# Ledger of designs, part 18: VH-VL binders against q9h9l3

Target 1, 176 residues: q9h9l3
Amino acid sequence: PRKMVAIDCEMVGTGPKGHVSSLARCSIVNYNGDVLYDEYILPPCHIVDYRTRWSGIRKQHMVNATPFKIARGQILKILTGKIVVGHAIHNDFKALQYFHPKSLTRDTSHIPPLNRKADCPENATMSLKHLTKKLLNRDIQVGKSGHSSVEDAQATMELYKLVEVEWEEHLARNPP

## First folded at step 13 (VH-VL)

Design D101
Fold by OpenDDE, fold request of step 15:
Structure D101 (fold): chain C 176 residues (1-176), chain A 120 residues (1-120), chain B 108 residues (1-108)
Amino acid sequence: as target 1 above (176 residues)
Amino acid sequence: EVQLLESGGGLVQTGGSLRLSCAASGFTFSNYAMTWVRQAPGKGLEWVSGISYRGEYTDYADSVKGRFTISRDNSQNTLYLQMNSLRAEDTAVYYCAKVRYYGSGSFDYWGQGTLVTVSS
Amino acid sequence: EIVLTQSPGTLSLSPGERATLSCRASQSVSDNYLAWYQQKPGQAPRLLIYGASNRATGIPDRFSGSGSGTDFTLTISRLEPEDFAVYYCQQRYSSPQTFGQGTKVEIK
């Protein structure tokens, strides 16, 4: 458990049409939900779309934001050697321009036992919000202020704990 | 050793202008966001303005919006605060501070400050 | 804006005693966005604690920060003569960033 962390990132849109998803906030929590990292991050390219409705990111957050290059280094130091839990985590890693070992990655959006526990189709991709409500009886991502990556990371970790034993056994028998 | 040295403070009349400078050394200035914080005589700390490491993003307290302008010259390792339309309530010691990479914008180094006195 | 209220306004103690300073936020603040500063007379502020509980470089271990949500605490386990100063909490969770009004720790 001490080797396990959960991550959630918020992205903004860069590029000519704002279609490039760039890291703008990253939150990492430990097994107990304690925050290990939570920083606003400044993309190397000009932000075209803050996607505030979803990301919660505003221009003012970028004033003291950590440059991407620096933040990436800090984050990677935390993740290295850890089991990293996330929801649709491929998006986070893509934004980080980082590839974590698949054997050390846990994606709560692709854990059939978790979906089964939530009375959802095992092969469906359910939202973090839905699973959190169903299994933890908690509302996340409420309001119009955007997401909280800390809250989402904590929820992700708690969800994984519900199926940790079963899933780890499965992975042991079926290594990626 | 990190050092920040403010200058440009002084006595100015209400409605006047003043430009503060902050000379930075001991760290890669262009890699860090910077901020101005002021302290009126006998009062607490008040955030004034902030600027990102490249100067692309700036922010201001409502009390100074439209009157103050923060800028930086990374080639000279210098932070600036242009203060226009000064008011009596702007009287304070003005500190420049460095924003650290970790801690969500905490200020890990401060200058000794420069006094700005606005008289009626 | 988030208002930070510090208490007490003044804390009169003797060297060697324990000091407990409170910082209450008008709304919940994420831990990483809460910091504490020390300001001695005639000097610029100095960062003591960042992220609610992390000591800044060079800060003695007699200083500690704790708390979450709306209630944060700075503790000085054993006051040294050089610790008598004004202490400020700060949040950057919501714009604009704000400081508490300060707690003065003075010699009894």
Scores: ipSAE 0.648, ipTM 0.862, lowest interface PAE 0.7, mean pLDDT 94
Fold by ESMFold2, fold request of step 15:
Structure D101 (fold): chain C 176 residues (1-176), chain A 120 residues (1-120), chain B 108 residues (1-108)
Amino acid sequence: as target 1 above (176 residues)
Amino acid sequence: EVQLLESGGGLVQTGGSLRLSCAASGFTFSNYAMTWVRQAPGKGLEWVSGISYRGEYTDYADSVKGRFTISRDNSQNTLYLQMNSLRAEDTAVYYCAKVRYYGSGSFDYWGQGTLVTVSS
Amino acid sequence: EIVLTQSPGTLSLSPGERATLSCRASQSVSDNYLAWYQQKPGQAPRLLIYGASNRATGIPDRFSGSGSGTDFTLTISRLEPEDFAVYYCQQRYSSPQTFGQGTKVEIK
């Protein structure tokens, strides 16, 4: 069977008024939640808004950060050929300037069985924080110092495991 | 093949200034963040300062903030440390080091160091 | 800042013995941001372990790292004569980056 990883990214604001989201941290974990990659990343463009309250990124993190081009190469080498799990994962792929095959992509923000387990409407878009609290009895993204992409990637993998057998069978019957 | 060669150390009076240099070869210097680490005689390692690959971001240990300035010249493959208002406590061997990417910012190559002695 | 406390300060052992070096952080450190270095007298430090448990290029299998959170360990499974040195742990998880005070491994 094909190996599975979970990814989460944190972004900072670049471009006019800081409206462009640029990659500043990426964490990848394996099926068991072990960290395979966790690096701060320096965007090629000037950072206008660190978005620290949500991103957790501060100026000091950029001093030893991996340049985007190098980090992207490292990350894509890990993701290639694997089933990649994320939450609203299109944002992560957009920040990486990369589009993973849909057949190998799993998005916990769009899995009806997962919403059903959380007693949420199947078509609702629920936050990672909410699903994690409801289904794993765990608080993530606590406080005002920003999100941990490692913590978020680990939570995403654990959420997927709750519906993995059912959803993988569904996708096998209904290829995207 | 990677080489880092520090220079500019020596004896200096308290309150004086020195500028350290680190000449780099054997790798694409302009792609890598760099750092200074020091070691007082008979003591352990102390991180001093770091600089991003283009020089846009710098950070300093509290003990040197406001007195030391890290810089780089990517066209000359050289890292610098300007040390002002020197104190006896700054007496140490100063190492430059290369940041390893995919090593969580660990330091994979180090120079041999240059000794700075600050006398009162 | 995160203080790293290494123990013991000095470890006196014979070649062939197992060495276990401890590094305790004053607050939690992600494994990915913990490294170990070896330093011999008159030499620059050498990277041994990055990401708490990954051997750097050219480092022998007898060196291994483990631990997470606040407690990290460097193990040398069977000491060789060239392993007698000072060992430092380092965290890069939060600014300022800090080193432990060192553990000296010396011949008994």
Scores: ipSAE 0.575, ipTM 0.828, lowest interface PAE 2.0, mean pLDDT 91
Fold by ESMFold2, fold request of step 15:
Structure D101 (fold): chain C 176 residues (1-176), chain A 120 residues (1-120), chain B 108 residues (1-108)
Amino acid sequence: as target 1 above (176 residues)
Amino acid sequence: EVQLLESGGGLVQTGGSLRLSCAASGFTFSNYAMTWVRQAPGKGLEWVSGISYRGEYTDYADSVKGRFTISRDNSQNTLYLQMNSLRAEDTAVYYCAKVRYYGSGSFDYWGQGTLVTVSS
Amino acid sequence: EIVLTQSPGTLSLSPGERATLSCRASQSVSDNYLAWYQQKPGQAPRLLIYGASNRATGIPDRFSGSGSGTDFTLTISRLEPEDFAVYYCQQRYSSPQTFGQGTKVEIK
C-alpha cells in the first residue's frame, strides 16, 4: 500500500494588520506517529502578529528558523507521492503555497464516518480538540501557550486510523 | 568548501571593546542563520548569540545581553560580534558557526575560533 | 532554561571498548532539538548527531545516538584512537540554547 503521513502547521500573521496567515512551523509524522519533520519556518514577509496563544510561536523561534523557500522544498519532498492526512488541511496547503492531489488528501475535518463515531452531525466541521477528546480520550491543545503541531499531527493520524478501512473503500468507489 | 574564519580577537582590559568578524565562503551566506559560541580556557561550550538569515531576528545569552551585539553584512558575507563593557569572564575562544536547518539549531560548520583575553 | 547534565564527567577507557555517554535534561526535550558534538584538543567542535539519533555527514557508524524526553545517550561501539576527545550535548528546544558540561573520553 501507498505510504501515509500526517501534517500539521502553525501560522503567524503577516501582511496588512497581520491578517495573512503565513507558515511558521510544520510537523509531519508517519503512520506510527514517528516524527519525520518538525521545524520552525521564517516567513519571507514581516511578522505582524505571532498569534502565540494558538501558534506557540515567539520571536526567539525565528532566530534559527528555516527560510520559507528552503522549508517548502524539504516538506514537499516528504509529501510527494504519499497520502497526506490533516485537519482542515486546505489551510496547511495554502500556507505551503502547494496543491496536493485530492485523491491523495485526507481531511479529518470532513470525514462523515468520523463525525458519526464522535456522535456529531455527519457534515459538521468539528475541531481536532473535540474529536480527539471524544474518540481518543486525550486532551490536546491544553492551555494558552500554543498548540503543539507534533501532538496535533499525531492525533490527526490516530483519528484517521479509526475510519481508514471504511473511508479508503469509499474513496475507491467514489474517486475525486 | 564551507569555510568560516574568525578575526578580531586579542588582549583588552576590563571595560574595553572588541569587534569580532567571521568571513564566510563556500556556501550562500545570506540563506543561513549564524551563531557565536564561546569556550573559556579549559571549560565547556557556551552559546552566546544567534542571528537570522536576513538579520531581522537576534537572540543573546543573559550573560551578554546589553553588552554584545550580533550583526551581519550579507553583501560582504561577514558575521560580526561587537563586544562592549568586557569583563574577565568574557575571556574565551569565540567560534562562529553555521546553523543547520534540518536539525533545528544544530551547528554543522564551525570556524577555528579567535581568542579574546580580558585582563583587569 | 533547560539544564543538560552529562555523565560521567570523565570516562577512562581503552581502544576497542564501548563508550556510553549520558545527557539528562531538566525538562522534556523533543528529540529533533537534541545534538551531540565532539571536540578534540586544540580543535573546533564537530557535529556528530542531530535530531538525537541521526549521524551528521561523514560520521562513522560506530557513533550512535538514542533516547527521548529527558534521557539521551551517545554510544561509541568500538573506540578508535581518534575518538578520545570531549563530547557535548546541546538542546535548542527551549530558549536559551544550552550545552551540557561535557564528558571527557580519555585513554586508560
Scores: ipSAE 0.535, ipTM 0.819, lowest interface PAE 2.3, mean pLDDT 91
Fold by OpenDDE, fold request of step 15:
Structure D101 (fold): chain C 176 residues (1-176), chain A 120 residues (1-120), chain B 108 residues (1-108)
Amino acid sequence: as target 1 above (176 residues)
Amino acid sequence: EVQLLESGGGLVQTGGSLRLSCAASGFTFSNYAMTWVRQAPGKGLEWVSGISYRGEYTDYADSVKGRFTISRDNSQNTLYLQMNSLRAEDTAVYYCAKVRYYGSGSFDYWGQGTLVTVSS
Amino acid sequence: EIVLTQSPGTLSLSPGERATLSCRASQSVSDNYLAWYQQKPGQAPRLLIYGASNRATGIPDRFSGSGSGTDFTLTISRLEPEDFAVYYCQQRYSSPQTFGQGTKVEIK
């Protein structure tokens, strides 16, 4: 059996109008929720919009942030060969400029059994916050200070664990 | 081996200016953020300022904002701290330190420090 | 700002004894952003622990860090003569970064 990790990233806006989502923080946890990686990351381009209210990222966080190229290398070393669990994970991979094998990717925003457990439409895209509250009775992303990518990654892993057996069996029968 | 050597400290009058330098060697200076931390005599550590690896981002403690300026010359492997409008409470040993990537910005190497004394 | 309060202010122990140092944060701090430093008289600080529980390079295994949330601990399992120094905790979770006021470990 392959090792499993959960990832959550925070992005800031770069480019002329801040429309480019650039990686500014990445958190990775193992199956038990232990933090394997959690760093602020410095985008290669100037940050135009920190998106602080959502990302929790501030200018001060970028002073000692890990350069993107270096951080990307560190992160990919962790992800390589692993089953990677995330929520709306395509955004994280896009920001990382990395494509993880689909067969080794688990997106908790697109797992019908998980939505079913939460009494949500199976084909709906539910927020991590909602699913976490409904299924784990835990509040995440509270306040106005932005998200915590560590707790989001941990929540994502815990959510997946609720449907792991069923979903892994499904994927085995229906490989992507 | 990593070496950081501070210089430029000394005695200065209140309201005066001083420029500290930190010469770095033993690592790729331009790849790492740098920081200044000071320690008043008999007191604890106080973060002063930080600068990203290319110098595009800087940060300061409230106590020094508007008076101190951190900068770097990567071609010379040197970190600077321009201190203006110095006050008695700025009296301290000033350390330059290297910021590590892992550990969310902890300081893995420190210089031996340079003493700044501000007198009236 | 996040205030880090270290306790005790002074810890008087003998070589060979176990030292337990506390660092309490005024609000929750992600463990990855908590570090410990050692400073001996007349010397610059030295990084001991980063990410709350990771020993820096060259740090003996008698040093260990633990904790989460608001409570963090530095433990020296068996004090060596060279371990008598001042220890500082630091957080970079919230701006501005801050240090604890320090705990002095002195020989009894």
Scores: ipSAE 0.638, ipTM 0.859, lowest interface PAE 0.7, mean pLDDT 94

Design D101
Fold by OpenDDE, fold request of step 15:
Structure D101 (fold): chain C 176 residues (1-176), chain A 120 residues (1-120), chain B 108 residues (1-108)
Amino acid sequence: as target 1 above (176 residues)
Amino acid sequence: EVQLLESGGGLVQTGGSLRLSCAASGFTFSNYAMTWVRQAPGKGLEWVSGISYRGEYTDYADSVKGRFTISRDNSQNTLYLQMNSLRAEDTAVYYCAKVRYYGSGSFDYWGQGTLVTVSS
Amino acid sequence: EIVLTQSPGTLSLSPGERATLSCRASQSVSDNYLAWYQQKPGQAPRLLIYGASNRATGIPDRFSGSGSGTDFTLTISRLEPEDFAVYYCQQRYSSPQTFGQGTKVEIK
């Protein structure tokens, strides 16, 4: 448990038409849900689309934002050697331009026992919001102000804890 | 040793203009966001303006928006605050402060401030 | 904007006593964006706590920060004579960033 963290990132659009997803916020929590890291991050390229409806990111957040290269170093220092839990975590790692070892990665969007507990098809990809509501009876990502990466990271960790024992045993028998 | 030294304060009439400067040393100025905070005599702290490390992004309190302009010259390690259309309520000690990486929005170093007095 | 309300306005205590200062936010603030500052008469503010619970460099361990969501607390376990000052909380979670109105810790 002490070697397990959950991560959630918010992305904005960069490039000519804003099609490039760039890291703009990263939140990391420990096994107990305590915040280890939560910073606004400044992409190396000009932001074209803040995607505020989903990301919660606004222009004013970039004023005191940590430059991407610096933030990336800080984040990698936290993640190195740990089991990293996330939801659709491939997107987070892509935005970080970092790839964590598969054996140390847990993606709550691809855990059949978790879907089963939520009365969903085991092989379906369910949203974090849906699973959190079904299994934790909690509403996240509400309103029009965008997501909270801290809340999402905490929810992700709590969801994983519901199936931790079963899933870790499965992975031990079937290593990725 | 980190040092921030404000200058440019003084007495100015209502409607007048003033330009504050903050000379920074002891750290890589161009790597950090900077901010201005003011304090009216006998009152609390009020955030005024902030600027990102390259100056690409700026933000202002509603009370100064449209009148004040924050800028920086990284080649000279200097932060500026151009104050136009000054009002009596702008009378305050103006501090420049450095923004730290961890704990977004916290100011780990402050100057000693420069007094701006706006008279009618 | 997020309004930070500090209480009490004035705290009168003697050296050696425990001081508890409150900062309440009008809406939820993530921990990393809550800070505490100390200001003595005629001096610039000094950062005490960042990220709600982390002591800044050189800050004695008698200072501690705690809390989450909308309720944050600064605690001085045993007041020293040099601790009598005004304390401010600050949030940068949403724009505009804001300060509390301050709590004055004065000698009884």
Scores: ipSAE 0.620, ipTM 0.854, lowest interface PAE 0.8, mean pLDDT 94
Fold by ESMFold2, fold request of step 15:
Structure D101 (fold): chain C 176 residues (1-176), chain A 120 residues (1-120), chain B 108 residues (1-108)
Amino acid sequence: as target 1 above (176 residues)
Amino acid sequence: EVQLLESGGGLVQTGGSLRLSCAASGFTFSNYAMTWVRQAPGKGLEWVSGISYRGEYTDYADSVKGRFTISRDNSQNTLYLQMNSLRAEDTAVYYCAKVRYYGSGSFDYWGQGTLVTVSS
Amino acid sequence: EIVLTQSPGTLSLSPGERATLSCRASQSVSDNYLAWYQQKPGQAPRLLIYGASNRATGIPDRFSGSGSGTDFTLTISRLEPEDFAVYYCQQRYSSPQTFGQGTKVEIK
């Protein structure tokens, strides 16, 4: 069986008016929540909007940050061949300029059994913060200083474990 | 092999200025963030300043902010530290160091250091 | 600012003994941003451990790092004569970057 990891990314605004989302932090944890990767990443383009309230990224974080090209190579090496769990994970893959095989991708924002456990509509897109509070009795993304991608990746893995057996069987029966 | 060589240290009076240089070789200097770390005689290590690989972002310890300026010239593979309004507390050996990527939080190569002595 | 407190200040041991050096952070730090350095008199620091537990290139396997959160440890399983030096922990997780005050390992 395949190894499983969870990923979370934080983005900053680049391009005209800061509207392009560019990768500025990435965290990857293993099944047990141990950190495999956690780096600040310097986008190749000028940062227009740090988006600090959500990203937690400030100018000082960019001083020693890993250049995007180098970081992407490091991250993709970790992801290759693994089941990758994320929340709204398409945004993370877009920021990485990468498409992971659908059969190896798990998105906690779109797992009907997980929503049902949270007493939420099965077809709704629920926030990581909401699901974590309801199902794990934990508060994440506390305060206005931005999100922690390590904390978020760990929470994402814990959430997936709640439905892992059921959902893996579903996907085996219904290949994407 | 990676080599970092600091120069420009010496004896300076309080209020004076010095410019330190760090010549880099054996790696693609323009791909790496760089830093200055100092050590007063008989004391521990103190981070002074850092600069991103293209020079766009800098940061400073509070003790030197407004007086020191880090810069780099990627065409000459050289890191600089301009030190103004020097104080006795700035007396130290100054090291330049290369930032390690992957498992960051560390400086993998250091120069031999250059001594700055600030006298009253 | 995250303060790193190393203990003991001085560790007096004989060659062949096990050395255990502690680094305590004033706040939790991600392991990825915790490093250990060795420094001998008149020399620049040398990277020993990065990411709390990974040996840097060329570092003997008698050096090991462990710990997480606020408590980190450097262990030297059997001291060699060349291991008598000052050891520093460092964090780069939060600005400003900080070093511990150092632990001197000296011959008893």
Scores: ipSAE 0.521, ipTM 0.798, lowest interface PAE 2.4, mean pLDDT 90

